VH-VL binders against Protein cereblon (ohgt). Designs and how they scored, part 21

Target 1, 230 residues: Protein cereblon (ohgt), of Drosophila ananassae (Fruit fly) (b3m1f2r157to386)
Amino acid sequence: LSRVPGVDYLEHILFPGEVLPFMIDGSLFDDEMPGLDGLIFGVGFPLMQPPEDNPHKLYGVTCQVYEKGESGRQLVFYKSRALQRIVINCDDIQGPPQYIARNPTSKCFSKVKILPEYFLPEPLKCVDMGSMSRFRDIPSMRDKYRRYQLSSTPWPADACQEYAYEEIVERARKKLEIHKIDTMPRCPIQLSFWLVRNLHLTEKMMRLTFLTDSVNTRLQLIGSTLKEES
Below, E stands for the ipSAE of ESMFold2; O stands for the ipSAE of OpenDDE; V2 stands for 0.75 times the mean of E and O plus 0.25 times the DockQ between their complexes.

## First folded at step 6 (VH-VL)

Design k5 (framework fv_roconkibart; at its last look DockQ between E and O 0.04; V2 from the best seeds 0.00; counts 0 for: pae E 17.5 > 2, placed apart)
Fold by OpenDDE, look of step 6:
Structure k5 (fold): chain C 230 residues (1-230), chain A 121 residues (1-121), chain B 112 residues (1-112)
Amino acid sequence: as target 1 above (230 residues)
Amino acid sequence: QVQLVQSGAEVKKPGASVKVSCKASGYTFTDYYMNWMRQAPGQGLEWMGWINPNSGGTTYADKFQGRVTFTLDTSISTAYMELSRLRSDDTAVYYCARDETLPYGSYFDYWGQGTLVTVSS
Amino acid sequence: DVVMTQSPLSLPVTLGQPASISCRSSQSLVHSSGNTYLHWYLQKPGQSPQLLIYKVSNRDSGVPDRFSGSGSGTDFTLKISRVEAEDVGVYYCMQGTHLPYTFGQGTKLEIK
């Protein structure tokens, strides 16, 4: 685990799926490592303020090298892909995050915990509506089906809305239409990360989004930014 | 081999928009940032910004903010630059160029052949 | 913005003679990574710019060894040990350390 020099992690937090070239100190990698291709390493965000209840946590992402670029003297150029959000207990590494921030080329080894990506399906989709289920995917019957679900389920409508992200997707699409961007991921997990990078969210929102494990909540956070702009 | 092939010359009137394409080949399109530059006749080079073909993330130079838009068609490894509200001083050759070291340092190792955009009344 | 200043702007050279171009930046181009992202490009007549030197002193593939780059901090130099006819064009220094990226004015190398 290391901080990659030159990257402002507060302004440019790495999210899973991001492809980035890095200049990494060659000393961070053991010469004995056969082929740097496929090597997984950690990128920590030492300047990211942890939640108050986790003052000794360092957040970051795992990255996988997929290509070795030009070699400098001591720093080697690697192209990497961010894979997963991680958290490290600072007790398991040398020094607090501030220490790491001041020593960006320090070689650190630590156990990392992969942060979960919770996606909860829409509650209404989980309800077996019997013979009405056949209309679920029929566009002309979709609204009728939805109304029926809402009227027949014991759940509050507002609770169901918390899980719905289709509307958020639509708002995002409209916003991005002016830029002629139509390559939105379909997977909610990927979408949540993709939107953060493409909607130019504030630093605060990026941090909040990064620290949010629930994809539904993540998308709702992002969605709230879209509403404010409308 | 790496190649960047741009669309042909454009002639536009003031106030119009122009969209230039840059088709990449010979490498994985999504692995490299694409930069755009322009060069007015007889003048130097001006950096316009970049786009991450993997995520679609963009960064624009302040001068062009709000008037330039970078887009992608990853299915055909093509990047696009659209410049709106054209004026005479936008007359230039526009270049796409592959970036080797983004995001925290950059140099451009491969360039398109350039697209001349002429803005005249 | 980082201002890149090249000198001279016009460089007439006799074939076989050496040439030298200076590039100065308004601020240090040393990146936090320790790298210096100062590069040199050549734009031959009627062509796109092509990379000559990257990160101060590294020759790009296919670039003859008669080209060399040097410098540090804010002062950089491109040298051609023996100018050939194919070296005619406009040379640009470029900084890729600070946003926005900026280019020098260009140095037009011509054969006397």
Scores: ipSAE 0.000, ipTM 0.483, lowest interface PAE 15.6, mean pLDDT 82
Fold by ESMFold2, look of step 6:
Structure k5 (fold): chain C 230 residues (1-230), chain A 121 residues (1-121), chain B 112 residues (1-112)
Amino acid sequence: as target 1 above (230 residues)
Amino acid sequence: QVQLVQSGAEVKKPGASVKVSCKASGYTFTDYYMNWMRQAPGQGLEWMGWINPNSGGTTYADKFQGRVTFTLDTSISTAYMELSRLRSDDTAVYYCARDETLPYGSYFDYWGQGTLVTVSS
Amino acid sequence: DVVMTQSPLSLPVTLGQPASISCRSSQSLVHSSGNTYLHWYLQKPGQSPQLLIYKVSNRDSGVPDRFSGSGSGTDFTLKISRVEAEDVGVYYCMQGTHLPYTFGQGTKLEIK
């Protein structure tokens, strides 16, 4: 769990690595609050519904302000970058959340839970969940362990993980404009989020991939929706 | 148009396993979660869990955790439910149902015809 | 788990007369998004359950307008303005807000 000094609403899903520009009323700043540069805040997606059992859950991302833009006498422009997926219990929110596109005028705070990113970077020689089995006995991790276990159904590792990753990259290259290919990340975690955004997948697919904690499963899910065109 | 067709009735002994199939047609199988419910004779409905046909991700009701497994064959648009270590109180009609709401909050707009599983010694 | 309590459990009714079924949940069914995932199903004799009402008050397509749902929070009601012969069966309320999803015990509607 971590504490985030601001929580605002965004009407669409924002993935880690994306830039979020916004404006805020500069008259809110004084000697104790001179600006937002470097600040980490939360952005929630109130229109996204997760598959989990918390009726007061709000899914979102952390964002960090990295640039202060041009400012008039009233509105100050900032750029931020999404960092990590989070989930918020709405009962922990202190203050009224506002939509960031409407230039928020108040501060809002909450405790947040950082969502994990599970990735097995090396090919599996044999399908054995041994290294993941220690999470089996932790109740909060059992659903994630079972989801990973099902995606690793026993078969030769050479056919499953390593080939699927390279095949997904090759199929994505066939569908993307050349200048986008130059920006394709090599990190599998970053790549999984980049692919969802740049392949223009359906809103349903974007929600499913946002909610998946296993990077391997996220990449396989993306790959299962790509069709070869000859 | 949307149709869920389940496998036929089963008779099993305590300690055995049963696997029920649910074949979907009339819609894109991978766009909707598949849920499983059961209904003991003369009793109410009980939710067993769901499977995401895209990711293979599952959630099982705590009561069935460790005994039930949901699987898929997406090439034939079919979901499977396997219940192991059967007891006499597992005698019920088992239903598959399509989840319209995805990914959270649920209501079931189309149901299979049901599969009677009888567990007796 | 959220307990769903229906009342009555048995509902004999005269053809053409109104019927009302109550459903109470052990905790609020209002999701943080503002939706309330309280649903009604009808299971006719020998058939699978079929959706009647979703999210408290929305009739599924093809459901006659003599069926209506209402309520909020923890208390919900299904009304049938004029009972017809094809309305016989067992009515279930269901909550889809909290895992595990849970059903009421059922209300058996019969013609007197």
Scores: ipSAE 0.000, ipTM 0.412, lowest interface PAE 17.5, mean pLDDT 76
ESMFold2 (binder alone), look of step 6: mean pLDDT 93; pTM 0.943

## First folded at step 9 (VH-VL; framework fv_roconkibart)

Design m1 (from k2 with heavy chain G31D P103E; at its last look DockQ between E and O 0.03; V2 from the best seeds 0.00; counts 0 for: pae E 17.5 > 2, placed apart)
Fold by ESMFold2, look of step 9:
Structure m1 (fold): chain C 230 residues (1-230), chain A 121 residues (1-121), chain B 112 residues (1-112)
Amino acid sequence: as target 1 above (230 residues)
Amino acid sequence: QVQLVQSGAEVKKPGASVKVSCKASGYTFTDYYMNWMRQAPGQGLEWMGWINPNSGGTTYADKFQGRVTFTLDTSISTAYMELSRLRSDDTAVYYCARVETLELYGYFDYWGQGTLVTVSS
Amino acid sequence: DVVMTQSPLSLPVTLGQPASISCRSSQSLVHSSGNTYLHWYLQKPGQSPQLLIYKVSNRDSGVPDRFSGSGSGTDFTLKISRVEAEDVGVYYCMQGTHLPYTFGQGTKLEIK
């Protein structure tokens, strides 16, 4: 878990790769931001309802400041970019979170968990781990078992996955303006978030795609909307 | 030390309105929804609704919809409940209570002292 | 609205003896997250309600361990292992799973 120097609220979902401009009290970042290297802070989505409906969790993203404007002596303009999806145990939040669009005046800190971005080729093969399966039911071992299970899963040949991935990319290219296509990333993880940013999905679909840790599943969700539109 | 201090008792005639205040101290006001409950003499507790401290957004129980209004003044950490078109069966002790903004599941850990509102002709 | 039914409504108890209060809901209080938001409050004479137990069985800060909660689904119980004079008051169960929040009708505990 990483401690971030600021945790603020945002009224809508922000995806990795999106730019978040804001203004704040000029003292909040100058001491914690040596030069133009970016401060990393957290932004939470208190209005997002996860499928688990767990009120102790706050979903959000890390953001990194990459540009500081000279707005004035009291309010300073910043640009940041969302990097990684996170979840916060609300009991770990220290200080009062404030909405970033309302020019935060106080600091809020928390430990955060970086949500995984994993790429599982499909179709999946089953894994027989023998006695290792008993660790699934022991809470102290559950996280270790999950990491072991993912790393031990036989991966299907890339050919099956390659066709599904490439088709989604090709359909997206047909829908997008030429100048946006130049910014389309090759990394499937970044591509999945880039597509959400650029295809103007419904609010329901945006929540589903944000909460999905599997890149393949996220791309298939996005691809289903492209098939329906054509 | 968390404290919720309510305004004093009120005596009203039927058809009038009453406004009860609830001043919060000892915690970050915007971290907790303010809830309102009432308790008629010799009766149980009844939830009236809540107000979001960040947006001012409200949710009212259906029984009170159209007669009750919740407001906030965040600069003085104070919540208000106004009940209009009072009836004799609105005679009750009115309570404010907080619940954490990220845990809207009825954990009323601190309550105001209560405000008696008496509606009599 | 979820109806919360308490039993008994009046509970005279000899000092030092155990007491038990039941609470039944008209609907399951198990939330889709798996949590059960059933809480118990005590209102001592002339005072505001105070939280005793949250989420079925968790004691609030400062609540003596003679208080315990149990139950699941629609049936819940508050137990006091040894009633003391300071336990006098009205006990309410309350559900926070469904809006509107609803309270039981109360159980008045008295020393006989």
Scores: ipSAE 0.000, ipTM 0.409, lowest interface PAE 17.5, mean pLDDT 75
Fold by OpenDDE, look of step 9:
Structure m1 (fold): chain C 230 residues (1-230), chain A 121 residues (1-121), chain B 112 residues (1-112)
Amino acid sequence: as target 1 above (230 residues)
Amino acid sequence: QVQLVQSGAEVKKPGASVKVSCKASGYTFTDYYMNWMRQAPGQGLEWMGWINPNSGGTTYADKFQGRVTFTLDTSISTAYMELSRLRSDDTAVYYCARVETLELYGYFDYWGQGTLVTVSS
Amino acid sequence: DVVMTQSPLSLPVTLGQPASISCRSSQSLVHSSGNTYLHWYLQKPGQSPQLLIYKVSNRDSGVPDRFSGSGSGTDFTLKISRVEAEDVGVYYCMQGTHLPYTFGQGTKLEIK
């Protein structure tokens, strides 16, 4: 993972799907780079406090550049989109999160772990089972297929939990109507991240949602905020 | 000028708790991790752990896990170290120290004057 | 835990003569960032430890040029070109690359 020098996103947590405008010094990119389009870099959140209160973890997102804008002599404007949630062990980078925050011009490199995502209501459908996939939609073989998936692929317990997220969607829809927003992502994962920003959740809730690795649980958390306002 | 001023000497009985304070001045308190070390009489230095003034996050050495607690009062730029269930081998000078740079785990550029904690029956 | 081993533990020196202290770590102190977090401290009698050398070879502010640090990987050395009376105390090496932080046993420098 490469950190873009000069980018300071300490003010808020970014979620997958968000667009990120940033200014960078053109000198930071070598002429040999095949182009800025498609360039992936990491953005960390040094001020994020995880539940474990572990200073050794740095959370962030991967971002991809998709557009280059016009800018002045030394700074170039780029647009990027956040892609995936990540966690970094600070032992793999130069300094703790605060070091990164105070040294925005420094290039940092690290191994990152992409945080897992799981779907509602049947996460097993997302697993490629090769030749067994042909049995997925056969009623007489459906249970056998599922049992095989469970035995062959380890999932967190949270991923196997079924939630009725339709009700959450409906509550969200009603709330967003006030803002003349009538469209939402259909993908549960995208929806869970989209809702956080569009519902203007508290910072605390944003942090909790971000740190949640299950889409089921994320939607449940978001749903809980909607009930309180009714 | 950067200064770390610790509380005065303490005398405690076995089983008691002690709380040592470290007041920081001359720099932005939240910019640096506060670390705690101790030194038994005639012995070397032992790292106890650190606290992040920004988040309040703590890391304790395994030896002290469950018996030591780091806390902060950011309003007065003060860090506290509380050690419970004291025993005779806890007799030592306790030091607070900051990291000069925020580079990974860094080095201690400024130290408190130390606080002698004596545990005796 | 990383074990730091200093030698010698006692170092009697004549004024004006050079001194050398060795510090060895049980594992490499090279961090993935490329930095080596090996530091040297001096604790003068009745005082708190004070930083002398950071990151192997960098002198802290106010530290005389007669002090120098060197080494790599697992072997490090602190040298004093000409020992002065004010150099009396216990010298500690410390590693900051791995948790928990660990110190050497200390080397007591005395004037003969």
Scores: ipSAE 0.000, ipTM 0.514, lowest interface PAE 13.1, mean pLDDT 81
ESMFold2 (binder alone), look of step 9: mean pLDDT 93; pTM 0.939

Design m3 (from k2 with heavy chain G31D N54Y, light chain L99W; at its last look DockQ between E and O 0.04; V2 from the best seeds 0.00; counts 0 for: pae E 14.4 > 2, placed apart)
Fold by ESMFold2, look of step 9:
Structure m3 (fold): chain C 230 residues (1-230), chain A 121 residues (1-121), chain B 112 residues (1-112)
Amino acid sequence: as target 1 above (230 residues)
Amino acid sequence: QVQLVQSGAEVKKPGASVKVSCKASGYTFTDYYMNWMRQAPGQGLEWMGWINPYSGGTTYADKFQGRVTFTLDTSISTAYMELSRLRSDDTAVYYCARVETLPLYGYFDYWGQGTLVTVSS
Amino acid sequence: DVVMTQSPLSLPVTLGQPASISCRSSQSLVHSSGNTYLHWYLQKPGQSPQLLIYKVSNRDSGVPDRFSGSGSGTDFTLKISRVEAEDVGVYYCMQGTHWPYTFGQGTKLEIK
């Protein structure tokens, strides 16, 4: 678990890569560095329905401050960028959380769990394993070779289509303005979050995509909304 | 003004079920767990469990597990408690009360007026 | 379950005199956060319980300053510096640190 110096509430879901501007009471700086540049804090989404019947979980993101703006009278302006999805056990929260949009005046701390991002390459229908067989006998490569054998088994056509993120990218290109396509990331993890920001998904779909640890499944969920519109 | 308004008194036979409603107003319904307590005549308070109005998730005290069901209708900001297989020792006033979800400090700042359930022998 | 034990169970007092109610828990009520979730309620005759004190010593809005709470760990006290007629009722301590939430047996405060 990681400890963050601030845990605040946000009224909507924020995805990794998004910018979060905020203001805070300048008196909080006595408990931290002279400024907050580079500092990592947590933002939780109390209005997002958690998965399963676990009311003690709070989902959110870590954010990192990258810019200090002009200060008001007693409030200091910052810009941050969301980095990682997290989950917080609400019983670990120390202090009174506040909504970040209300310019927090107190500090709230918690242990957080960083949620994983799992991605498997697009399945191949067939792989030439002749030259790959020599990896089988190398101890450091045995687990990689075993995974290659699993990936080389024939896939049903429907399963391959469900995991084909390149097709989802093509559908997204058809639905987006050309100037937004220039900012499309190549990393599948970053791409999955970028698509959510740019496709204006329903609140239900935003929740489902946020809660999914598998990048492949997240892309499939996003792709289902693209098919529905077509 | 925060208000929790419960349904009226009930008289039931042993073995029947009762369903008590609790209508919330004056606050964001999904920000607070709805809790249920009961108080037998001349006795103290007993926590029965809660329901998360945001998710519909429920937690029941062990004593009531299997006999009580909490439900909700978020469209009218109303929570329900149903107690089945009633016995004479279930005669009590039943209360709803809210507790803030985050942070979860576990105090009940607003209570319903109570619903007397009488189980005739 | 955490057992909450109040004493006395019946507390007759003369108007204007102080009153003190003790509450003891079977386990520490200090949460891992460092907070202690010990609360006090008053149930006046014919009414629902109402919050008096939360987190050991914090008075709820509208609660007179003659009510005070104190204690730590497992031992807690509610004090009324000068009892008034409106203070009649049953006082409950309650813990919110551990699941399930549990109440003390109640202390009935009455005028002699």
Scores: ipSAE 0.000, ipTM 0.431, lowest interface PAE 14.4, mean pLDDT 76
Fold by OpenDDE, look of step 9:
Structure m3 (fold): chain C 230 residues (1-230), chain A 121 residues (1-121), chain B 112 residues (1-112)
Amino acid sequence: as target 1 above (230 residues)
Amino acid sequence: QVQLVQSGAEVKKPGASVKVSCKASGYTFTDYYMNWMRQAPGQGLEWMGWINPYSGGTTYADKFQGRVTFTLDTSISTAYMELSRLRSDDTAVYYCARVETLPLYGYFDYWGQGTLVTVSS
Amino acid sequence: DVVMTQSPLSLPVTLGQPASISCRSSQSLVHSSGNTYLHWYLQKPGQSPQLLIYKVSNRDSGVPDRFSGSGSGTDFTLKISRVEAEDVGVYYCMQGTHWPYTFGQGTKLEIK
């Protein structure tokens, strides 16, 4: 993964789905690049507080250029979108996150690890519940049914956390109604990232959410912030 | 034509909060970062931070961290700056300004008319 | 933070005469790409700042030819070939190469 020269690797955390509009001089890109359209580059967050068990990691996101325009001032306007959360081992780069922070204009190349995402609802629907299936469509028994599914599904522990994302969506909708926002992503993964920015969560919560590899847990975290406001 | 129109002058007491609006027109609001600056009487310009109108992402200058909040109403292409726990040295003209490039390498090509905020006991 | 130092801070000029303002940065403003993100603004009395020059030497739209910017590394200059009455105001240099944005103190241009 390449760190593109001249790109502001933001001090704040970016989430998948966010757009980065910017105008740049064409000289910022190498002539050897086949084209800027579709170009994937990395944005790191050197000022992000790492987990205690991972002090030597740089977190970030992959970004893709998807639109090119003209500014009229001999600058080219590009739009890019964040795609995936990534982590970089600082041993693979020239220095620790602090060095990167102090040298934001430096080009850097590194191997990256794509952080995992867990989506529980679809797999759970495929579980044969036997005699318990009769309770699936009974509202009063729905939660019990779901808990049973979770306990019987062979998922990692962090993916087995029960969540009511529908309730979270409803609470979020109410909060965003004031801003005349009535549309949210349907995909839970996209929703978990979209809500962070649109609900104006604190930096601390943004960081926690970003470092969470389970969509269920992310939504629970976000949901907890909504309860506090009620 | 690109225009940034800010809200009117404010007079506040110490400890209070002030919220200044900046309405953008003449361009796609979500394509450019909005920045905020201030200028104390007879002093120079000071950068306060920026907001991405598309994502709502914000970055604040260290001096204002925890005391300033940028928000948006994208439906009306308006950015807001709220400064809390006001003190006398917050008396200044506050400006919104559009940046043409990414936040680190940008220049401010269009400015609002400014909003005078006076903090006095 | 990068410190921007302007000189002079006060610049009385006779109409029709040339003017020159210096801006010095505490660090080189040359980006790894070769670009230099040094810009000039003019704030006329009672008005908002307006962009004059971007990236050292590029005039913004509507800026007269009598304005020119030059310099490299840490030393930059704004020149006005023939000062006019409308040029009165405070001139600011700004760097965007290093985080965060920083401005010079301003140079007040007045007519003698």
Scores: ipSAE 0.000, ipTM 0.499, lowest interface PAE 12.6, mean pLDDT 80
ESMFold2 (binder alone), look of step 9: mean pLDDT 93; pTM 0.937

